# Ledger of designs, part 6: VH-VL binders against Flagellar basal-body rod protein FlgF (flgF)

Target 1, 245 residues: Flagellar basal-body rod protein FlgF (flgF), of Caulobacter vibrioides (q06171)
Amino acid sequence: MDNALYVGLSRQMTLRRELDIVANNIANANTTGFKVEDLMVRTEQAKPAKTLDGSSPVKFVMDTGVARNFTQGPMTKTGGDYDLAINGMGFFKVQANGGERYTRDGRFTTNPEGILVTQAGAPVLDDGGGQITIDPRLGPVTVGKDGIVSQGAIRVGRIGLVRPDDLSTFAKDGDNLYRNTTNTAPQPVTDAQIHQGMLEASNVQPVIEITKLIEIQRAYESVAKMMDNTAELSRSAVERLGKIN

## First folded at step 10 (VH-VL)

Design K94 (from K90 with heavy chain K54R)
Fold by ESMFold2, fold request of step 13:
Structure K94 (fold): chain C 245 residues (1-245), chain A 122 residues (1-122), chain B 108 residues (1-108)
Amino acid sequence: as target 1 above (245 residues)
Amino acid sequence: EVQLVESGGSVVRPGGSLRLSCAASGFTFDDYGMSWVRQVPGKGLEWVSGINWRGGDTRYADAVKGRFTISRDSAKNSLYLQMNSLRAEDTALYYCARDSYGDWRYGAFDIWGQGTLVTVSS
Amino acid sequence: SYELTQPPSVSVSPGQTARITCSGDALPDQYAYWYQQKPGQAPVLVISEDSKRPSGIPERFSGSSSGTMATLTISGAQVEDEADYYCYSTDSSGTYVVFGGGTKLTVL
């Protein structure tokens, strides 16, 4: 019975984690460039637990992190000169949080100094790691499919698209940004294109995520009821043994 | 001069096969997505198939899926359409079209060929 | 499946304004493109990304998109504008592309 309580508690912790992930996906269904998350889970054999019927192995389910689906979200028109979408694999580089960060969120603007920045004010980096400065006197900005930023005939810079060898090395860093968790620099991208006047939508499918939410809630309640029943049976067994003594 | 030239259109019996080709010149072929678009004489335009600039992503209209195969050859600056199990309703003028971007969608067809006529008749 | 709906024909006199409409459920989220096709010729792009006029296209051509409807407007139509006009766009999922049925513009 005590083994069932340990398994139940482990399952509830995993279900709470899954619930948090699904709730976050739903909350970000309209977040530009957001990538759907899921729980990575493995089953580990735990040390045997002592029971009244002897030692038996107890299996615990442990999460090992968050898996992220980087499938391209649909691209939608906005008409904004500083709205950019990446078609293909790759990330924008930005300067944030004391270092180089990466994003699929192409909602950009200029700051008062003319620097191309994210919505949070982080500079968007060119292919050499420098910032991109737009001079309002030089006319409208154009961004070519190769990432070259121009004002008329004047080349202002080139937006640097990069990707890691392994997407699992990018971890969430807040503000719709990713950080590189390794010392290996992401590589420049030549097989993706930038579309000015479009944004990449979230790849969240809200109906699917809400269905997951309902299933998780039902599973959690089932485990909670099982744990209540097991506790009642254990209490009844202790009471019976106490009456004998 | 920027140019697309289709060839390979002919008269073929139902169930037959035909391979269309499109020779590109005057631009960097590998920078652009490509499509085949067909038109029954006197009727409207119908998108048939598209391929991205690297050749790894292809799409087909439902009417041709499983029967037609689009491909490209960077060394020959050429786009191809292999058409199998041809039907009478595949009779049309087939255009080769360049997308302004490296994909078969999200851009404009800014360069067109003059078309090659395919007739499926018994 | 996804369709773009155009009127079969529009008639104007020279100097009048022609408006050709294109209806589609995905147009709020996807750009519309307009092609002109004269008899015996390949199509020519006249409006890109709802409203942008490519180089070489006369200023009388303009475009707009609002809700589920895109409109090609030819202000002061000329006899040489007589042609078939097709709208073109991507479906709502961004997977397939589609042409409208075409509109024959008559300028007499």
Scores: ipSAE 0.622, ipTM 0.821, lowest interface PAE 1.9, mean pLDDT 87
Fold by ESMFold2, look of step 13:
Structure K94 (fold): chain C 245 residues (1-245), chain A 122 residues (1-122), chain B 108 residues (1-108)
Amino acid sequence: as target 1 above (245 residues)
Amino acid sequence: EVQLVESGGSVVRPGGSLRLSCAASGFTFDDYGMSWVRQVPGKGLEWVSGINWRGGDTRYADAVKGRFTISRDSAKNSLYLQMNSLRAEDTALYYCARDSYGDWRYGAFDIWGQGTLVTVSS
Amino acid sequence: SYELTQPPSVSVSPGQTARITCSGDALPDQYAYWYQQKPGQAPVLVISEDSKRPSGIPERFSGSSSGTMATLTISGAQVEDEADYYCYSTDSSGTYVVFGGGTKLTVL
């Protein structure tokens, strides 16, 4: 039972987890609003860059052993009336899974009742926590940078943006959603704006993730070779001990 | 009534400095991104620099990076461009432009000033 | 190094349709905007977000974008439409904005 073998096995477990994270990032390179993840092992959490004139919050937030980078992904045009992007730090509110959930994914649509919903059918909430209902007879919807939803001259409601005091309180909840893990409601955002007709792309950089994948596989092979050598040395030592008479 | 008025353009020698100002009126200044756009007489438009509505994000064209500094003052409803190490190539009419969005990109310049002329000559 | 490429000039007769093109690698992912500039004047926005006309712009102005090319179309061009036209969009990194080189429209 060699200390080197135990260390090698522990390293292989860590490498397996890193592989899963990198594979997930690559799988989500085209997922709207996706935030790239990394394993927070021997890695210092990066603080967001902040200034007195404003901020560009770049935060690594650990969620159950995973650091998540909330850096703004690029915004790209779609022309869709129900496609919304957030420019700045903030989250849409939706009603899902028995409560309020939060997302950067602005791919919305209407359901048969005219309610503004996510792709999964979760209602998008206004700044007061209510649903937003679109009347198809009133013409195309417009969404201003302040989140005001209108149809022609008629104001329908206001999409509000929120964020927590601490991003680490938001945990992954599936379907590109986050849940608030505290009893403290997230606060309205004053530093972000909405752009209709655009979506936020994933902030995954595929070349970087593929490079990580190759390095992880090479490190795994190297540990496996070291463990084979140690096992051979231990077998040889036991064999020599067993042959002494 | 919605207007932008540039000032501070003059004749300077190469290597000199100049500060341009742009006074905004008739709209809520803090709701909009702002940019400086220049035009050499008889030539095309060139984006120089932009600043978002809160002032925290700034960006510069490669030709002016490190020499020019954009800023805004919410209390004075004013946009500024500090130009250092001026070159002959910086000779142009400098426009102040309001972005229709709250950023220096993703929108259109829907309000323009009349421009202020900067001449850099020996 | 991102550039928007426009033809230097386009000529049409009054009443004909003028088409001004703008090519750029980022245009599939970024909106194009069109500005008209008459001599001695500041530019005027004529097309927003590929195809939207701002208030006060005549209906003869329209825009489209397909692939890497945006097009400004003036149906039934009038002598007063003679001007320089610039396309404008963000660059390939999504961090800078650029103008095209401009197109001189001549209506004769």
Scores: ipSAE 0.566, ipTM 0.797, lowest interface PAE 2.2, mean pLDDT 86
Fold by OpenDDE, fold request of step 13:
Structure K94 (fold): chain C 245 residues (1-245), chain A 122 residues (1-122), chain B 108 residues (1-108)
Amino acid sequence: as target 1 above (245 residues)
Amino acid sequence: EVQLVESGGSVVRPGGSLRLSCAASGFTFDDYGMSWVRQVPGKGLEWVSGINWRGGDTRYADAVKGRFTISRDSAKNSLYLQMNSLRAEDTALYYCARDSYGDWRYGAFDIWGQGTLVTVSS
Amino acid sequence: SYELTQPPSVSVSPGQTARITCSGDALPDQYAYWYQQKPGQAPVLVISEDSKRPSGIPERFSGSSSGTMATLTISGAQVEDEADYYCYSTDSSGTYVVFGGGTKLTVL
C-alpha cells in the first residue's frame, strides 16, 4: 500500500474511535453524573517510507487520549433522601474494586446492614474513609450542604467530598467510577456543596453530540472515498505500465 | 439575629449610575449565595442578579445584563449592585436576599432585607 | 425564556381552603419555592422544595408538585393570610431563575 492509503487507514481508525466516544456520550446522556468525553487528536508530520516523487512528508492524525469534561451537569430534583448532587468541583468517595474510587453519581441507598452504598453496592465513604451507617430507628436522614449526615439530632457522619489536584489524573474505572492514577490522594473540597434530594444529570449535550456524530461519519466517508480513488489510480497505473512493456 | 440591610437607593436621572449595598449580619456570609430582587411598586417580584457563595459565578436577568454588576466583599459582609446606564424601568424597590445554599439557583431565599428604593426619573 | 404562570387572584372565605397554582415547564425537574408578601413588607418564604414548610410557618400552609404544576395550599385560610404569593424556580438547565407573576389572595 502506498503512503496515502496508510494515512487514510490511520485517519479511519481515529475516526472510528471518535465515533465510539460520541456514541458512548449519547448512550449516557441520561446517566446520572456522567461526564462527556472527547478524543484528543494530534497531527504529526512523518517521512514516508516510499514516495514516487521523492521524500514528501505526510501528515498523520494521532490519538493522544481521551479528555473528560468535568463541567457541572444540570441538577434535577428527585425528592429522594439518599439522592445527592454535588454543586461544584468534587467527587464522592466510594469503596470499590479493592480500593478508594470516586464518582459524581449520587444515587445512593442503604444495604440490609444500614450502610450507605451506591446502586452497585459500593460503600460510600465519609471524610475519614469510613463507612456511613444509617439506623432506621433514628428517623429520616438529613444531609447538609456541607456533607454532614444527620438523623434527628445525631450526627451520623460526613460525606467524603474530594478533588484531585489535576483532574486528568482520574481514570475511568467503569460503572461511573474514577480511580486516582497518582500517589497523591485527592484533597477535601471546601468550595462545593451537596444537595440532598437532587441528582446531577449528565453534562452531555445530545444535540451537540449528534452533530459531531454526523460530522465524523461524513469525514469517514470522505476518507473512504479518497482511499478508493487512490487504489483505483494505482491499479490504473499498473495496467498502463503493463501495456507499455 | 440574622438580617440583611439594603442601602444606596436614591433618585437618579436616566443614564445615571447608582451603587446599592447590602450589609449582612448574624450569619456566615461566605456560606451563602446572594441575590438582588426588585419590585416595581404595585407589581411582582423580579429576580435581578445572583452571585454564588465564592463570588466566582454571577448571573443577570436579561433586562439588566451589561448594565448591572453584582459583587460581594467577604471582609465587609456586604453585597453590592453597581447599576449603570439606569433607565426609567429600573425604578423599583431593590431587595437583597440570601439563598439557603451557596448557589441562588438551587436554594430558597430564606432571608430578605427590607429593600432600598431606586427611582429613575427626569 | 423560562416562565412561571400564576393566576392573578384567588378569593376564599375564612376557613376555606385556598389553592394557588404555579405552572412551569421545568417544574418536573426543579423545585418550586413559595413566598408570601404582605403590603409594605418583604417577602417571606412559606414553602421550600415543593412541599417543605420552614420553621415558623403555620401548618395550614402546604405545598405540592405534580408534573408542570406546583400548588400552594392554605387549609383553613385566615384573614391574616391575605397577601400576594409568588412561586419561584429555576429552569431545567439552571440557566434562568424566575418568579411567577404573583397571586393576590383575598380572604373575605
Scores: ipSAE 0.870, ipTM 0.948, lowest interface PAE 0.5, mean pLDDT 93
Fold by OpenDDE, fold request of step 13:
Structure K94 (fold): chain C 245 residues (1-245), chain A 122 residues (1-122), chain B 108 residues (1-108)
Amino acid sequence: as target 1 above (245 residues)
Amino acid sequence: EVQLVESGGSVVRPGGSLRLSCAASGFTFDDYGMSWVRQVPGKGLEWVSGINWRGGDTRYADAVKGRFTISRDSAKNSLYLQMNSLRAEDTALYYCARDSYGDWRYGAFDIWGQGTLVTVSS
Amino acid sequence: SYELTQPPSVSVSPGQTARITCSGDALPDQYAYWYQQKPGQAPVLVISEDSKRPSGIPERFSGSSSGTMATLTISGAQVEDEADYYCYSTDSSGTYVVFGGGTKLTVL
């Protein structure tokens, strides 16, 4: 196959993946704590096979992974006693999928046992890795900016707020959760605050993502057309050669 | 006692510069976002500038953007406002205010100084 | 630019209920704060997060928010409540904070 076709195919694959990412961003534009993602692309030059004619190096587009933008999302009021938003770089600790996980989604509630849990039922962990139990008899819950959870004059616990040394080490683990991919535990955060009665909205900008979507689609169509044209030219060339014999 | 005390207000000519200071006492200064709010005598309150508790995020009202600079010094428990290219419309009483959180956008101004008067006049 | 709109003045008789409104497009998503300012004094926080009353503020002060409107209510207004009142909130993007234009409350 013509080098042009290979290059085209490579680009189409990358564009398709970009489309999926952008579509996912748009789908989660209203998901609490969701972080926008971008495809990382690198261009590599392939050495042409020793063709007698000094053929120009072919450039291929390679997918190098997905980058997550952890910039602060807008914080919105809810008035909910168990709604928490992080202002700054940090994550809530939760127990899910057989281990410690992390989330920016502060939509919390209490289960029938009085344990603080996510909407999915995963326990929210304190700074020591333990569960936080709320006793309805002690009155309403107050969460301080430092993460201290109180009922009246009684300290119930402290919300576990942590951050990895490198944010790139957090991998998605479904349901707006992150998993630490390293052997180093995330560290307690001292330069972020918790806001009770607020939630962090997604940092996705819908207008930007829609614009990206349109651009990617146009690019995809352009590459497809190029490939079709190249294929047609090749076919025509072969046909012409066949007529000479 | 929790207290904020502004200083540095004076009479300056248009195009001049002035630096305001706010001394904080009675609380852990670095745990709070801070703002400058100004008020023309007989007029309403106008937010001027804000700085978060770590100093890494600063924002300005459009009217002062590019001319004013907010900063803080933890060692001195002080908030500052460097005002350059002053205009007549900058004449006002300038208050420093503490936000209940580290981010002035999402808390209340729970502590105020008494203000310092800035007059820009030819 | 985000703007909060208040009536310029409200009048009430002693013992009656005063209501001061604040309108803003971001108020469905952002908390409103209320400040009282008496002549020659610095502003004082009287309501936080739409409806929370700080310590030291009389119980006659209350706040509420619905849709694009926040309301400061003074039940049983007293002569000492005569002052300027300002609402405060951040815009929806979290970029700017703004004060309302202020409302002069007269208690006669």
Scores: ipSAE 0.867, ipTM 0.946, lowest interface PAE 0.5, mean pLDDT 93

Design K94 (from K90 with heavy chain K54R)
Fold by ESMFold2, fold request of step 13:
Structure K94 (fold): chain C 245 residues (1-245), chain A 122 residues (1-122), chain B 108 residues (1-108)
Amino acid sequence: as target 1 above (245 residues)
Amino acid sequence: EVQLVESGGSVVRPGGSLRLSCAASGFTFDDYGMSWVRQVPGKGLEWVSGINWRGGDTRYADAVKGRFTISRDSAKNSLYLQMNSLRAEDTALYYCARDSYGDWRYGAFDIWGQGTLVTVSS
Amino acid sequence: SYELTQPPSVSVSPGQTARITCSGDALPDQYAYWYQQKPGQAPVLVISEDSKRPSGIPERFSGSSSGTMATLTISGAQVEDEADYYCYSTDSSGTYVVFGGGTKLTVL
């Protein structure tokens, strides 16, 4: 009887963890560059077939009891001169939190010094690890598919794209950033392209995540009802024994 | 200077096969995505198939999926369309088009060939 | 299943402004492109990424996109602008590309 309640509580704790992961995915369905997460007890690979955006399948990364799918999300237009999307395997380099960090979130702007920065103010790094400075006197910014940043005919710099040898070495660092968990530097990328005026959408599929959420809720309610029925049966058994003379 | 030249269009029987070629010149072929676009005479444009700059990602319109195969050859600066199990509905002028970007979906078709006519008739 | 809808024809007099529309549910999230095709010729790109004019395209060609509608505008249309015009874009997922049905521009 008390074994049944113990099994029910254990199942509820697992369902709560699954719910937290699914809820986080849904909350980030509209977060630029967000990569969908699953509970760590599931082993998943990207399908061996080609993805819809043309990127190769990637390995999943396990860090806090979750697996993260780095499959590229769709690219959508914004028209913004400082909005950049990466098509292919690669990450922007930024200077944040005392070191190099990496992101798929290409929502950039300039600070008062003209430095290209993230929404949180972290400098975007060029291919040599330096800052990229935009001079307001030189006109609008153009970013080519090779990452070369220009103002008119003047080349300002080149956005540095990198990727790790193994995606499992990148861990979540907040603010839509990843950190390198090893001492091996990520390699420069030549097989990805940058598109100015677009952003990478989340790779979350909201209908799938909402369906998971509904299934988890129903499973939780079913366990709760089983626990209530077990308690009622136990009380009824005690009452019946008390009535037997 | 920049040019695409299609070839290989012919009259073929239903169920037959044909291979179209597109020779590229005047630009670095391996920097661009490529597509095939067809047009029934007197009608509109229809996208048929696309391939990215690295050749690893291909896509097909539903009407041709499983029957047509797009490929590219960097050594010959050429794009190909292998067409199998041809039907009367495949009769059209077939254009080769260069994507301005490295992916067939994320740019404009900024360079077109003159087209090569495929007629499927008994 | 995604479609781009264009009017079948538009007629203007020389020197007047022609507007050709293209409607599609994915246009808020995806760029529109415009192609001009004269009889017996291959299409030519006239507007890229909603509003960008490629080199060599006359200044009278312009484009815009708002909501689910993209518009090609030819200010001061000339007789040589008589052609079929196609809009082109991708679906909501960014997976498949599609042409509109085409619009015949007549300049009389």
Scores: ipSAE 0.527, ipTM 0.773, lowest interface PAE 2.6, mean pLDDT 86
Fold by OpenDDE, look of step 11:
Structure K94 (fold): chain C 245 residues (1-245), chain A 122 residues (1-122), chain B 108 residues (1-108)
Amino acid sequence: as target 1 above (245 residues)
Amino acid sequence: EVQLVESGGSVVRPGGSLRLSCAASGFTFDDYGMSWVRQVPGKGLEWVSGINWRGGDTRYADAVKGRFTISRDSAKNSLYLQMNSLRAEDTALYYCARDSYGDWRYGAFDIWGQGTLVTVSS
Amino acid sequence: SYELTQPPSVSVSPGQTARITCSGDALPDQYAYWYQQKPGQAPVLVISEDSKRPSGIPERFSGSSSGTMATLTISGAQVEDEADYYCYSTDSSGTYVVFGGGTKLTVL
């Protein structure tokens, strides 16, 4: 197989993956707490393969994984008593999928038992790893900027807010959840605040993502064309040789 | 008991510099974002600059961007505004205000000082 | 830049209801805050998060928000309520914060 074709195919695969990531970003632009992702790519320093027709050199690009951008999303008001937004770097602790999970999605509610839960029904954990139970008889819930949950003069609990030492250790676990891939527990956060009655919007910038999408598509088409041209040239060369013999 | 007291306002020439101070008392200073808000006499309120509770995020109004620097000193429970390259349009009463949260964008200015007057005049 | 628009003045008779509006594109997504300023005094927070009344603020003060408009309502306006009122909010992106132009409330 022609080296140019191989390099082209590799590039197309990477571009396709990039496209999927960007598409997913766009799809989740309005998802609470969603964090934009980028494909990490490494360009090989080796000399780009030249096409037989002298067209644009194609560089070999390796996919090195997905990077998640955990920059702060904008916070929007909802007025919901159980809607919480994190201002700063941190995650809510929840009990899901058989263990502790983490989320930036602060769309919480109470289940019939009065337990604070995610929309999916996963219990929101306090700073000690326990569930937070709300008693409607105690009055409305107030969540302080420090995460203290109160009903009237009664402290009900404190929202568990944690952060890993390395954000790259958090892997997606579905339903806007992250799981810790290491054996080191995330640590309590002291330099972030919680805002009751607000939600964090995604940090996706649709215009940027659309621009990326277009660029990826153009690149894909360019590579495809290059590959076609290369293949054609090879075919023609073989045909010519066949005619001479 | 909760109080903010501004100081440092004076008369300066255009192009001059001035440093305003705001002394906070009666509350845990480091738990709150802070802002400077100015008001031309007889005119409306104008947000000038904000600093979050950790001091790691600072923002400025376009009118003062590149000329003013907001900072805070936890040890002194003080907020500062370094004003450089002052212009006539910077003439105003400058208030320091405490945000109810650690970020001026998402809370209320629940405590205000009495203001310090800055006059930029040739 | 993000802007909040207020009427420059509102007049009301004592005992009547005064309504001061604040218009902004981001208000559907962001809370409005209201400040009262009397002559020669610093501003005072009178409404937080669209409708929350801080301690010490009379019950006649209330706030609401609908769409792109926030409203400060003073029911049974008193002579002492004569002041300038400012709304405050941030843009949807959280990049800009702004005060409205202010409304002078006259109680006559």
Scores: ipSAE 0.861, ipTM 0.938, lowest interface PAE 0.5, mean pLDDT 93

